# VH-VL binders against 7-cyano-7-deazaguanine synthase (queC): the designs that were tried, part 3

Target 1, 227 residues: 7-cyano-7-deazaguanine synthase (queC), of Persephonella marina (c0qst3)
Amino acid sequence: MKQSSSIIILVSGGMDSAALLWLAKKEFDKVYAVSFDYGQKHRVELDFAKKLTEEAGVEEHFIAEVPHLKGIKGSALTDRSVEIPSEEYPEGPPVTTVPMRNLNFLSIAASFADIYEIENIGIGVHSVDSPYPDCRAEFVSAAEAAINASSVMVAKKKNRITVYTPFLGMTKTDVLRIGLELGVPYEKTYSCYRGTIPPCGECATCRQRIEAFRSVGLEDPWFKKER

## First folded at step 3 (VH-VL)

Design p29 (from a04 with heavy chain D54E D57E; framework fv_anetumab)
Fold by ESMFold2-Fast, scan of step 3:
Parts: structure tokens; C-alpha cells; sequence
Structure p29 (fold): chain C 227 residues (1-227), chain A 122 residues (1-122), chain B 111 residues (1-111)
């Protein structure tokens, strides 16, 4: 199972990227992490990303700034004039959509992969539950093709860069089951879009993680009774 | 026309050395990897290794690392598979096949040689 | 045992559809969209039928299609014909053992 290979993981501090990080530590020889500061309202998630990568024992944790996404109008995640909804994802792209967020993130991660000669980029997308266009299989395939067409490492025929998406086609509950088996410290993960401590329990991401834990017979560590 | 032409069948005794060839034509030989695939009698396909002829970079399957040598001569568009000391267990059909690499276009073995049968018997 | 898992044999009648599975792990078939399928007739070299999960090379009949779900890739042959009788091998990119792993092969018999 253990590879003589390297991977860089996109780590947000949330549940899915935490499960991916722990899986990567099991499957790859060298694991790197990158997290993104794009002016999001839930920036406290970056603090959890730092704690998770420290506990996992990655080779290096990069923090990349994405300044053009800071204050982007129309997205509830970056535009302070737009309220974070207290409900499930609607049909069509939700108001929390940041345009081409994962495309920006993958291209930045690809730059680190090229510089450090890392063969894999890991992203915790799961297409079944995602309303976002840049979380789908079609997007992943197109992004990987573009990365390899522009890679210096690939142009020198050293190695291909592969986008590692082990959770594609899985539900959030499926990903949680894998993470529980791997021993992910979910009490150290944070998903609330509002950025409050404690988490609000009302936004789409809070609702989905609470339901995922209930579906496996557990309570979300943040919302355990008699906490 | 794009093709790979392999050397003829070989009959050898254990302990003997052998070098078989795979010649490409009809395309830019230095722009593609050449892989070697083994098929024992009545068995499936088994990847041995691959070479990039422009700079002779090689990658081997762990099962074949140190057991065979893959090389190429780009001046004559030919790749080679070589044994220093053959064993009876080396009896198999050996195919060469062209691969773009996992970077562009077809990320598969799209053109195959006709095969070289190697028989090693006492 | 470092091969992708395929059924040893599959059979069908002319005009029917058959499907051959290729099961790997989250480090090969499940992780990467680099699954290819090869057809091999007795005494012949393999021929590429499908690459990158579902793409067909020029000259390959549209009766051949590929798909993937989780750790399992599938080759489907519709409108089965006598000339489809052959051995079929899947292959995937892998980070486990170098870059290539083949399946054990499936013998398709057209009855």
C-alpha cells in the first residue's frame, strides 16, 4: 500500500480535507500541505488547518494568499454584504460560490508540485454532494490536463502530475466513515461558514456535518450533549 | 505508417546473455516512451519497464529492476531489452509498445510491436 | 498479487451486451482517470481499445465503451460479434508499483 511517491494536499481545516490528509499519510511516502487565504469569513478554519497538518506530521505546510478573491462581490463567503444562508444547498450554484475557487487553488498547488517535484495533488472533492461546478469529475479531468500541459517537470519527461481525488463519487457520510477508520481527530476540524467559535450549527456546512455524524450513529464533537 | 518492428525469435540456454530489439518508424522516436511488456506462455501481460529515447531515462517494475537492462539508440530509432544471464523462467513473449507518457494525448500503449518469442531451455 | 482484478472469463451471444469489470484500489483505478483496455486475439499483439477510462482510439468501434465507478472500471461491448472473441486486459496508472499495472485478463467467448 505505502508508496515511494509524494503528494501535496489542499487542506482547509474541514472534515473532508482532514480525511484526505490522514489517507495520504497512510498511502504516500511524503505528504505536503497547502492552505489558502482568500479573505473568507471562516478564516479561523486556517488555524485548524495548521493544527491538523502539525498533528499529521507533513513534510511542509504552505500558506498561499489569493488576494484577487478577497472581498469578491456576490459570494456570501467573501462579500460581507451577503448573509450566509441557514439552510441546505439550493438548486444551481449557491450564493456561497466563489468563482473558480478550486481552479485557482489547484493551479497554485500545481506550482508548488512543479517546484518541489511532487507527483500528486490531493483535493477532497466529493461530486455526489457538491453543488459547485469546480468540484465535479469533468472539472478535475480538465484541470489535470491543463496542469500537465503547462508543467516544467512534465515537459522534462520526469513525471506526470496527477490530481488525486479518492472521494469523488462519495457522499460526505462515506468520507466520514473512511476518516473514522483512519483515526482522524474530528474534534480538531472546523467547517462553519460563519467563522464563529463555537460553530453556528445553522449554515449549510454545519447542518451537513451534523447529519453526517448522525448517519454513522455519532454526535458531531462540536455539538455533543453535555459538552 | 507508424510501426514498431521487433527482432526475431530466440532460443537460448540458461546462463547465456541476450539482447533483443524494437525499431520504431513513421514517427518522432525521441518524442515517445518505449515500454517492454512480458507475457509468459498462457499467462497475462506484465509490465517490465519503460525508456525515453531522447535522454535514455529508464523506469523499471520492481520485479525486473536489476534483472534486465533497457536501453535505446536514438540514432537508429531502436530500443533494447537485455539479460546478462538468462533463466528458464525468462521463457516468454516480449512486446515493445509506444507510450506518449501520462502528460499529453493518449496515456496508453497505442502502438505495439509484433512480439519476440524467447525460449530458454536446457 | 499486484494485478487489477478481472473475471477470468465472460461469455455472450451475438447481438447481446457484455460487461467486463476491472477492480483496483484507491491508489490506482479509484484515484486516477488513466484506465485503458486492450484486446488480444490468439497469436497477436494487444490492441488499444479504450484509454483514459472512456476514450476510443480512431478505428475502434463505438460498440466498445468504458466507464468507472469508485475502484471499479468497466468495459462494455454492445452488439456482440464473433470477432470480439478475445482476451481483454485492463491497465491503470498506479503510485504503488512504478507507473503501470495490468489486470489478470478476461477471456471473452462468443457462443
Amino acid sequence: as target 1 above (227 residues)
Amino acid sequence: QVELVQSGAEVKKPGESLKISCKGSGYSFTSYWIGWVRQAPGKGLEWMGIIYPEDSETRYSPSFQGQVTISADKSISTAYLQWSSLKASDTAMYYCARHKGYSYGTDAFDIWGQGTLVTVSS
Amino acid sequence: DIALTQPASVSGSPGQSITISCTGTSSDVGAYNYVSWYQQHPGKAPKLMIYEVSNRPSGVSNRFSGSKSGNTASLTISGLQAEDEADYYCSSYTSISTHVVFGGGTKLTVL
Scores: ipSAE 0.000, ipTM 0.445, lowest interface PAE 17.7, mean pLDDT 82

Design r04 (from f06 with heavy chain H100Y Y105D; framework fv_ficlatuzumab)
Fold by ESMFold2-Fast, scan of step 3:
Structure r04 (fold): chain C 227 residues (1-227), chain A 122 residues (1-122), chain B 107 residues (1-107)
Amino acid sequence: as target 1 above (227 residues)
Amino acid sequence: QVQLVQPGAEVKKPGTSVKLSCKASGGTFSSYAMHWVRQAPGQGLEWIGGIIPILGTANYAQKFQGRATLTVDKSTSTAYMELSSLRSEDTAVYYCARDYSGYEDLGYFDYWGQGTLLTVSS
Amino acid sequence: DIVMTQSPDSLAMSLGERVTLNCKASQSVSTYLAWYQQKPGQSPKLLIYWASTRESGVPDRFSGSGSATDFTLTISSVQAEDVADYHCQQYDSTPLTFGQGTKLEIK
């Protein structure tokens, strides 16, 4: 049963946003997508985002540039002098943290929602064990309030914008189970922080997705071997 | 789906105070303003005030300023209205309602609680 | 305070008739006006906001019009389930104020 409403999904090309995109196609009448170019090392992820949105059949796919994030020093995702770690996250936010990344992304998505009169913004955050402050329930609530307080559409039409976070209380394994049920083409998703093809298999995001697939009795399509 | 749940009835004596609850379920509790509206038997709707849960700021109709106090408990997703110095004229159904615009004082109400009947009698 | 006055106080209609309910503001509220339906023993339900925008799920026989001080709620073909009190509300300025309500009955 689809809702009589529209949604714009933040699509990274990774597993969680892919599951969200497929869920949104089932639950909403009109689905839009936005992806972000912030100078990340794994820019090849944007190519996978384009493939996923084409396959899903979204109304429009927007690519937003975030040039101020391209020059940020100290983040392994954007600062090429900082090696991407091959180990689990140390205590506190990892070196791959881009300050306020999801806040920037939600504010940009909200601009598209406001202009195109889209009532929902979907983000695939799952906060269980997340080391990133901008992936947590408290952040999502605050961002939604700020979006509604500043929206021209809301002020003019009094229609609220909802930040749709169906995976917030879930593990990556829970999200994967939902995506598999929905028929997400995971072989077309890409998560490697190093931006290599094939994926490195050693960075935190490669390790997380490999473990998620193993937890459901499957091998990650990227690392499946036929003898 | 958002649902606002209120107790069915309260009976209080004149001069006492009452604290009415409004428990929100579904959706993001702190992302919208909560308002309180009363309706005396056979009468129209009267706005008491509104509160933005995330900020804790509240505004009141002049008639209720100093007598009504709006608060929220974010941990239980519950909004409260305390009304002091009760008189028989305060007998009414008290509704909590969500402000769909997201702004305190500026909006229309998309979800309403079922109402709590407050009876003030000796 | 902005005073909202509704007319008539009550109205009895035959099924299928077009019904018109009026709401007047004591000063301009632009288009910051909402309409609510309240059935006996129930909470109010949002019908119209921004004077003329119909809430999702509300039948298309309900329509709103007007601006500034004069507003109208129209039911193009009244049905038995439309028996209710109808309230207008301004949200241009605080305090938020409602009209006294119009009672709609079926003959």
Scores: ipSAE 0.000, ipTM 0.391, lowest interface PAE 21.0, mean pLDDT 80

Design r05 (from f06 with heavy chain Y105S L106E; framework fv_ficlatuzumab)
Fold by ESMFold2-Fast, scan of step 3:
Structure r05 (fold): chain C 227 residues (1-227), chain A 122 residues (1-122), chain B 107 residues (1-107)
Amino acid sequence: as target 1 above (227 residues)
Amino acid sequence: QVQLVQPGAEVKKPGTSVKLSCKASGGTFSSYAMHWVRQAPGQGLEWIGGIIPILGTANYAQKFQGRATLTVDKSTSTAYMELSSLRSEDTAVYYCARDHSGYESEGYFDYWGQGTLLTVSS
Amino acid sequence: DIVMTQSPDSLAMSLGERVTLNCKASQSVSTYLAWYQQKPGQSPKLLIYWASTRESGVPDRFSGSGSATDFTLTISSVQAEDVADYHCQQYDSTPLTFGQGTKLEIK
């Protein structure tokens, strides 16, 4: 049963993972969280992840290091020599792509799930308007199959691990509406790719969240308090 | 992959109520709004209402307001439609259908159940 | 409520012929219009959404066009498996409404 068991949530500190965390608290008996340090420019997002998980009251919050992704050449998120674009996502994989990032993240989360005997792994992917191949339903299904084929817990107890992706068919606006209904403290979420405080308001993720708030008749908390 | 399974038929007398089920498999049940549409024999399709499983909120066509109740059981991935005060003109095939999106609800349906034939007669 | 009217009510075509089905809305629905195919004894299947976008897996002989109040579904070369009722649906406003359907038969 999914809704009366344990889940581990991938929490970035951003809007989507915050909505997922609050939804998981409503739907599951025990909620764990894992956040990733891979040398990203927006590492300050980890501070927000810690505050969000503390406020949500998770069983435990894990911080996993992914050192082989640190300083990846060519990705704007990890390569300090590459500028983060201030434009809409272009066709094809964008310069902010970190190779197989979500695959690495799901495999690490699966290790925690296996060790702590957690039966669900939650990831806040929403494929509508996503330029990233590892945010799509086909990827999620393949990853779930690989996780179950390799799990010690599954082999011993015959209980499968489910990759929980409630937002796959949703827009950013849909996810925001759900989070607002659940009472997510969006003023405590952070999404800026540049890692600045205050957020830059110009990168793809800043533009997307500003537009999402406008679509529901609200101003982004970060910018309505700007002086 | 996505499949919506409904019972084949139900027979009820006028004045009674019925609760029809729609069990979803494949995909994420809570991510998509679920709608109910009926089709009387030889007639067109008629929208009854929709529910957002993740929130439990439902919206209805005015003519069904007060008679239809949409609910979900997320633990069994099952959507329900209860229709009360049944009349002979409620005889129809009742379909459940999945919306394109969850909360924003686009209003067009990518997957349909096979339908339950409800017959209301004395 | 927005009333959707389809024409013709039914038609019979020879294999390989071009088929044109019409759908008219009582007020503008912009491009918030979908088309469904319902084969005998089966559930409806989504063919077209956003007036002209073909659903994945639908053959390219099916195409949709139109905006505002007038919409068309075209089958460029009708095949035996296309025998079905075709329904249009607006999703501009609630309540969601369907046309009465057009029955397509092969002679």
Scores: ipSAE 0.006, ipTM 0.449, lowest interface PAE 12.4, mean pLDDT 82

Design s01 (from o08 with heavy chain S102K L104F; framework fv_ofatumumab)
Fold by ESMFold2-Fast, scan of step 3:
Structure s01 (fold): chain C 227 residues (1-227), chain A 122 residues (1-122), chain B 107 residues (1-107)
Amino acid sequence: as target 1 above (227 residues)
Amino acid sequence: EVQLVESGGGLVQPGRSLRLSCAASGFTFDNYAMHWVRQAPGKGLEWVSTISWNSGYIGYADSVKGRFTISRDNAKKSLYLQMNSLRAEDTALYYCAKDQGKYFGEDAFDIWGQGTTVTVSS
Amino acid sequence: EIVLTQSPATLSLSPGERATLSCRASQSVRSYLAWYQQKPGQAPRLLIYDASNRATGIPARFSGSGSGTDFTLTISSLEPEDFAVYYCQQRTNWPLTFGQGTRLEIK
C-alpha cells in the first residue's frame, strides 16, 4: 500500500467535491473535510457542504475563513457590485475568477494535514473542462512539491503528503457518472454562483451542471419536472 | 464470446410474482451497467429498468415502479428482475441487455440476450 | 416522457436502393439517440449510437445523422439482410424511450 489510510478533502458543496467526498469514503479509512468561507456570494454553498459531510460521516469537518479574499474588487464571486453573468465561460479568465483561490485553499488544507498527521489532501479539479489556471495538473504538482518542502510532519520523517486528484483529466460528465455510481445525493449539492434558492439555472455553473446531467440521460434534481 | 442468457419466464396469474434471471459470460460483468427491456407481442421495445455496475444507481419505468425490483450479483455474473403484482399489460418478451459504456453507462445497448417470455393471464 | 415518432411506419424498397428512415423527438435530445435493427424472432442489434457513431461490426452502408429533434438513419444500398424493423432510442432523459419502429420490407 503506497498511500496512507487518511485524507482531508476540500468540500465546496458543489457536485464535483460531493463526488470526491463519496469516492474518498470508499477509498480511505479516515476522511476529514475542510470548507472555505471567503466571502463568496454563493455562501449558501457552505450550508450544503455541512449537509453533505454530515451525511457522508466524516471524522471532522473544518470551516476555514479566508479573510483577505473577502471583498475582492472586480470578481463577480466576491464583489457585490459586479453581476454574475448568464453567459457560458467567455474567452480568457472569467469575471468569476478569484486570484490564487485553490493555492490558498490547498495551503490551508495542508496546515490541517500537517497538524492532524493526515497523509492525503483531496481536491476535485478536472482540467479538461476548467478555465481556471489553478485547476490544472501543472499547478497541482507544484503545490504538492511546495507542501512537502514545507511540512513539519514530512521534515520529521513521519509521512509524505500526497495531493489526491482522481478527476484530473476527466470531463464534468465523467465525474458525474462516477458520483451517480457511488450514490451521491445530488439533490443536496449546490453550484449556483448567484447564491439563490432555488438556483438561477442561468449562470455558467448552473448551465454546466444541467448539461452534465442531460449528457447522462438525467435531469438535474433542482430542475426536473414534477410527476 | 459475449453472451447474455435470460431465464425464469412463464405463464403466471394476475397479482402473482415471477423472478427473471440473466446469466452473463465473455465480458467483465462488474464493469457494466445492465438493463431490462421488454417487448409485448407484435409491439415495440419498452425500457423497464437499469442498474449501474455496483448497484449504486437504479432506475425504473413508471409503469413498473413499486412493483419490480432490479438487482445484480457480480460474483455470480447475474442480473435479476423480481416482478410483483403482475398485470396483463406486463405480458412481453423480456430482454437482458448490456450497456455499451463502461461503468454507469451510455444507455445504448450493445449486447442483448435472446429473451424470456412472460405471459400474465388467468 | 420524451416521445419518439418514426416515419414512415412501413417503407417498401428493393435491394440496391437507398433507404432513409426518420425519427422525431417531442423535445430536443441533442445528439443522444441510438438506432437498432430487429429481425423476426431475434433480439435487437445496435447500429448507431450518439446520432452518428457506428457500433462495432456495423457495415459502412449504415449511417446516422441529425441533432436536436430530427434524426435520420440512412442505408446507402440495401442488401437482402437489411429488411427488418428499425427502432430509434433516446438517452437524454429517463425514462429511456424507443420509437414505435419502421418496418423495412421488400417491394
Scores: ipSAE 0.000, ipTM 0.434, lowest interface PAE 16.0, mean pLDDT 82

Design s02 (from o08 with heavy chain N54K L104I; framework fv_ofatumumab)
Fold by ESMFold2-Fast, scan of step 3:
Structure s02 (fold): chain C 227 residues (1-227), chain A 122 residues (1-122), chain B 107 residues (1-107)
Amino acid sequence: as target 1 above (227 residues)
Amino acid sequence: EVQLVESGGGLVQPGRSLRLSCAASGFTFDNYAMHWVRQAPGKGLEWVSTISWKSGYIGYADSVKGRFTISRDNAKKSLYLQMNSLRAEDTALYYCAKDQGSYIGEDAFDIWGQGTTVTVSS
Amino acid sequence: EIVLTQSPATLSLSPGERATLSCRASQSVRSYLAWYQQKPGQAPRLLIYDASNRATGIPARFSGSGSGTDFTLTISSLEPEDFAVYYCQQRTNWPLTFGQGTRLEIK
């Protein structure tokens, strides 16, 4: 049985948001999607987000611009003077960190949720193997509280808005196992920080993706040549 | 046509170093991951090392980690294996092999060289 | 690491007979298993990739089957040139590993 509720999913075009999108289509009556243009070097990710949402059959796919994050200095994802590392994630926040990115994204998604009277906002964060502080349970709880304190829909005694984070206690490998069972078309997902076609295979997100596929006994579809 | 030719093998004393080379021809070398595989006398095949098409993804067998270094020169269409701190158990025929279809070395090995012999003995 | 165990260690047959060689993995390798043939003094030759696909130029008498942990290489009617050592190899996880080999010899 599907829930009679609606949800808006933050869709990046990557593996985790794709798994979340497929899960939401199974669990919720109406699924909306929002993707963000923040001037990221891997803007080609947005093309994959559009293809994924079209294949999933969402009610509407919104593209929201975040202009103040475009060209932000010091982040390898937005600052053209900072190279994207060909290394695994460090123990602390990496040079690819965009300050308060998920907070900006959740705030924008919350505006859509409030306007369209959507009761849930889905975000594919998984804190076990993420180096980013805005991917943790403490952040999600605080954001949800702020959203509900600010909501016109909630203030008028309608339903509260829930931030839906089913993958929070999972590794990328755990999320991949779920997505494979749901039938996610991983050949249509894109994770590379460099934005190259084919993906570089060497940046932190490519390495994490490759390792996730290997751990379930599969080869990443991007790295298998046509025969 | 498509071929791999290894060189640099020989007799070497324990604790010393040796560098193997593999010259590729007949295919677009920089589009494929490359591998080193060894075979001890009368024994089976053992994977030694892999290097991705652009050198960014490298793996080693536990037995050689910290002692061997794989590298490639795409302009020269050549693969290398720098072997340091050699041990008697490194004695083997060393093959250079081309990955069939993975950028990072996760496919079958479709083209092999004839191998070069490394004997570690006092 | 994933351990591949081949059986039998030695298989003695005559030309014209059917050969069946087994490869078992210590954990699932899905379908990412290859088979190689090696003749004395020669480099290995790729026969089968992705469990069941014949490599270019490999005769139809060679076939592969299986998935997960149990794999089989079959030679439907042995030719004199087929007597060699056969290795399986998994490409699912690092380190990449080979089986210990099965020697196919003339009875």
Scores: ipSAE 0.007, ipTM 0.467, lowest interface PAE 12.1, mean pLDDT 83

Design t01 (from o06 with heavy chain H101K Q109E; framework fv_ofatumumab)
Fold by ESMFold2-Fast, scan of step 3:
Structure t01 (fold): chain C 227 residues (1-227), chain A 124 residues (1-124), chain B 107 residues (1-107)
Amino acid sequence: as target 1 above (227 residues)
Amino acid sequence: EVQLVESGGGLVQPGRSLRLSCAASGFTFSDYAMHWVRQAPGKGLEWVSTISWNSGTIGYADSVKGRFTISRDNAKKSLYLQMNSLRAEDTALYYCAKDSKYDILTGYEYFDYWGQGTTVTVSS
Amino acid sequence: EIVLTQSPATLSLSPGERATLSCRASQSVDSYLAWYQQKPGQAPRLLIYDASNRATGIPARFSGSGSGTDFTLTISSLEPEDFAVYYCQQRSSWPYTFGQGTRLEIK
């Protein structure tokens, strides 16, 4: 079934947000996108986010800065002194955790939603058991409540903003299967935490996407002999 | 009310071609992935090919890659299997099957509805 | 590809008895496994999907269990119409694969 309203999608340039973007184009009448510059080591993902949103044909693609997250100490994604690990996610929050990253992202996206009178905010979180506290169902529910309590559009129009999380109960393999069906150009997605070209193939996100492709009987486009 | 009707089977000589068709009714054909599954006489089930709702994703069993081509026409609510360079081991009852998943969020799942099949016999 | 091995190849039981059919995968399929029933001259019928969920119209005597590589289909009390061939199938990765089947026959 197609939604008859608008959505703004948080687009990272990675495979999960790309699948969400393509799904949103099928399910919603108007699709907007927002991407974030928070000083992450893999800033090159923003270039891929731009290419993906151009190919998808969004109404507008916003690039928002999150300056207070730049240079945060202790996170491997923003603190240059902390190396990106090559191991699987350990128990508890991993060293790549950026404090309240998705809360900051959702609040910024909500500001755009309020200004442009967009009724849905899409985020590609895909596990209720995520090692990141701000990727869980409890967090999504609380964020949606806070957004609606503070929205000028909601107060005036009496119409709620929905945080759209279609992948919340799914594995990366499930999300990849959806994206393949939708025709996502995965050769134009980028997930490497180290920000290298070609991707390193060793960080948690590289390993997860390589395994996701293998689980559906395919090779990750980045590691094919020819793309 | 879901119906899948296969046709196009028959007796064919090795090395020749045959085209199977499957006419679908009773559901929104363009929303579902479709599959071909075959069963040789007295043997088990073997998946042959899958095509997504928009033809964007297509898969084949290794035994038929390069010889068989799956396609669909959503306007005509029809699924096809073009079989080239046929071999004796392609002899089987060919089933058209509907994917069980309506919403595209999980795409391919299981085969919830099957036609009665069309028989392909490859023999001299 | 993922190979599914069913056991036993043939199971001979009487009506009223409990049937237990096994399916083992060569690598993990998580819970993405289905069971089908096929009677002579008929197309297969979906019984169980995602390891443990009964398909629409399937009697409560049919149940599925397992995860990873080991799966079981259980029929708690056999009815005469249950004597058929049963196939497991995985959707965890392409290509789709089926087990070789277990024939459930009257003793």
Scores: ipSAE 0.000, ipTM 0.445, lowest interface PAE 14.5, mean pLDDT 81

Design w01 (from u05 with heavy chain S32D S55E; framework fv_ucenprubart)
Fold by ESMFold2-Fast, scan of step 3:
Structure w01 (fold): chain C 227 residues (1-227), chain A 123 residues (1-123), chain B 108 residues (1-108)
Amino acid sequence: as target 1 above (227 residues)
Amino acid sequence: QVQLVQSGAEVKKPGASVKVSCKASGYTFTSDYYMHWVRQAPGQGLEWMGLIYPEGGSTSYAQKFQGRVTMTRDTSTSTVYMELSSLRSEDTAVYYCARTHEYGDYLSWFDPWGQGTLVTVSS
Amino acid sequence: EIVLTQSPDFQSVTPKEKVTITCQASQSIGTSLHWYQQKPDQSPKLLIKYASQSFSGVPSRFSGSGSGTDFTLTINSLEAEDAATYYCQQYSSYPPLTFGGGTKVEIK
């Protein structure tokens, strides 16, 4: 059922946030989007985020800079001295972990939600993100509590802000099935952690994306041959 | 035939701004293409400045030029612009526009290139 | 930022000899590398795409090889028309897209 409330979606340009954006357009009256520039190696995904939000027809698309995360040492995702692995995700937090990334992102999104009086914040966390501490159900619950304890909108109007995580506990394949049914333009999504064009096809996110498409009997749009 | 035609040579004083144009023809300007700006100081190598996606107007700049460069486009004239402010003597260079083909938002190679615009910064 | 280091900076070669130009990336870029030829007072022209793929209209004496961090452009038998500066370029990570410093090839 389509809700008469508003939502702001964290859009990365990747396939999971794209599925979330399309689901939000179906379920909510007003959809806003925010994308983050935190110095990530795959900054090219911000262009894909813009194409996706234009295609979806959001109310506004915000790009928020997170300068303190730019050039952060130790994460393969932002530290240029650390190579992006060509392996599947290992058990536990991988070398691509950016400390408190989703906490920073939810905090910034909550500021937009409070200013624009938006009642929901959507984030596309799911089971493949389980190695990251800030992608787990426990974290989402704690963040939502902190947001509501800090909200001027909540204090004045008594409207709670909900962190909307419909894909929590789903596989990437499950999320892809939902997105395909919704008509997501996956040719406009980008997942490669290395930031290459074309995608490298070898990093953990490329491998998972390729596997997800093949599991539903399709080829990833990035790897289709011209006919 | 795809062509990129750039504006003529410019002579500027230190501290001034310059705006170079690049007019595209022979293809759909707002289709699956990016336009880039690359400069070359006399006797030196190629230096990438940034790109613009003409369909949406999104831009991405090299950190070295962030705050001084602005890239825009006019879809009615199929023209991209590169404006560089606070000019210094080391900004003396030939400035090229160059296209990359987008296939599924896929960046390819630079083809074609504009003929280049010489910008001379001298007092 | 990915740094591309070309060697040699300059090479003077007798006609019909083999020319080898190398490009080293500061980190692995797969095959996300193109080679361009620039003649004096002209814009660059694509020579080899995706490290090893020929571009239409480019003579067969030009070939590219390599992956990861080490790349090579080879001119099997140098012709007079090949006197130019050659640049490698990566698109693995941007901004910025980066070019090598260039290799100038002159005929003796």
Scores: ipSAE 0.000, ipTM 0.412, lowest interface PAE 14.2, mean pLDDT 81

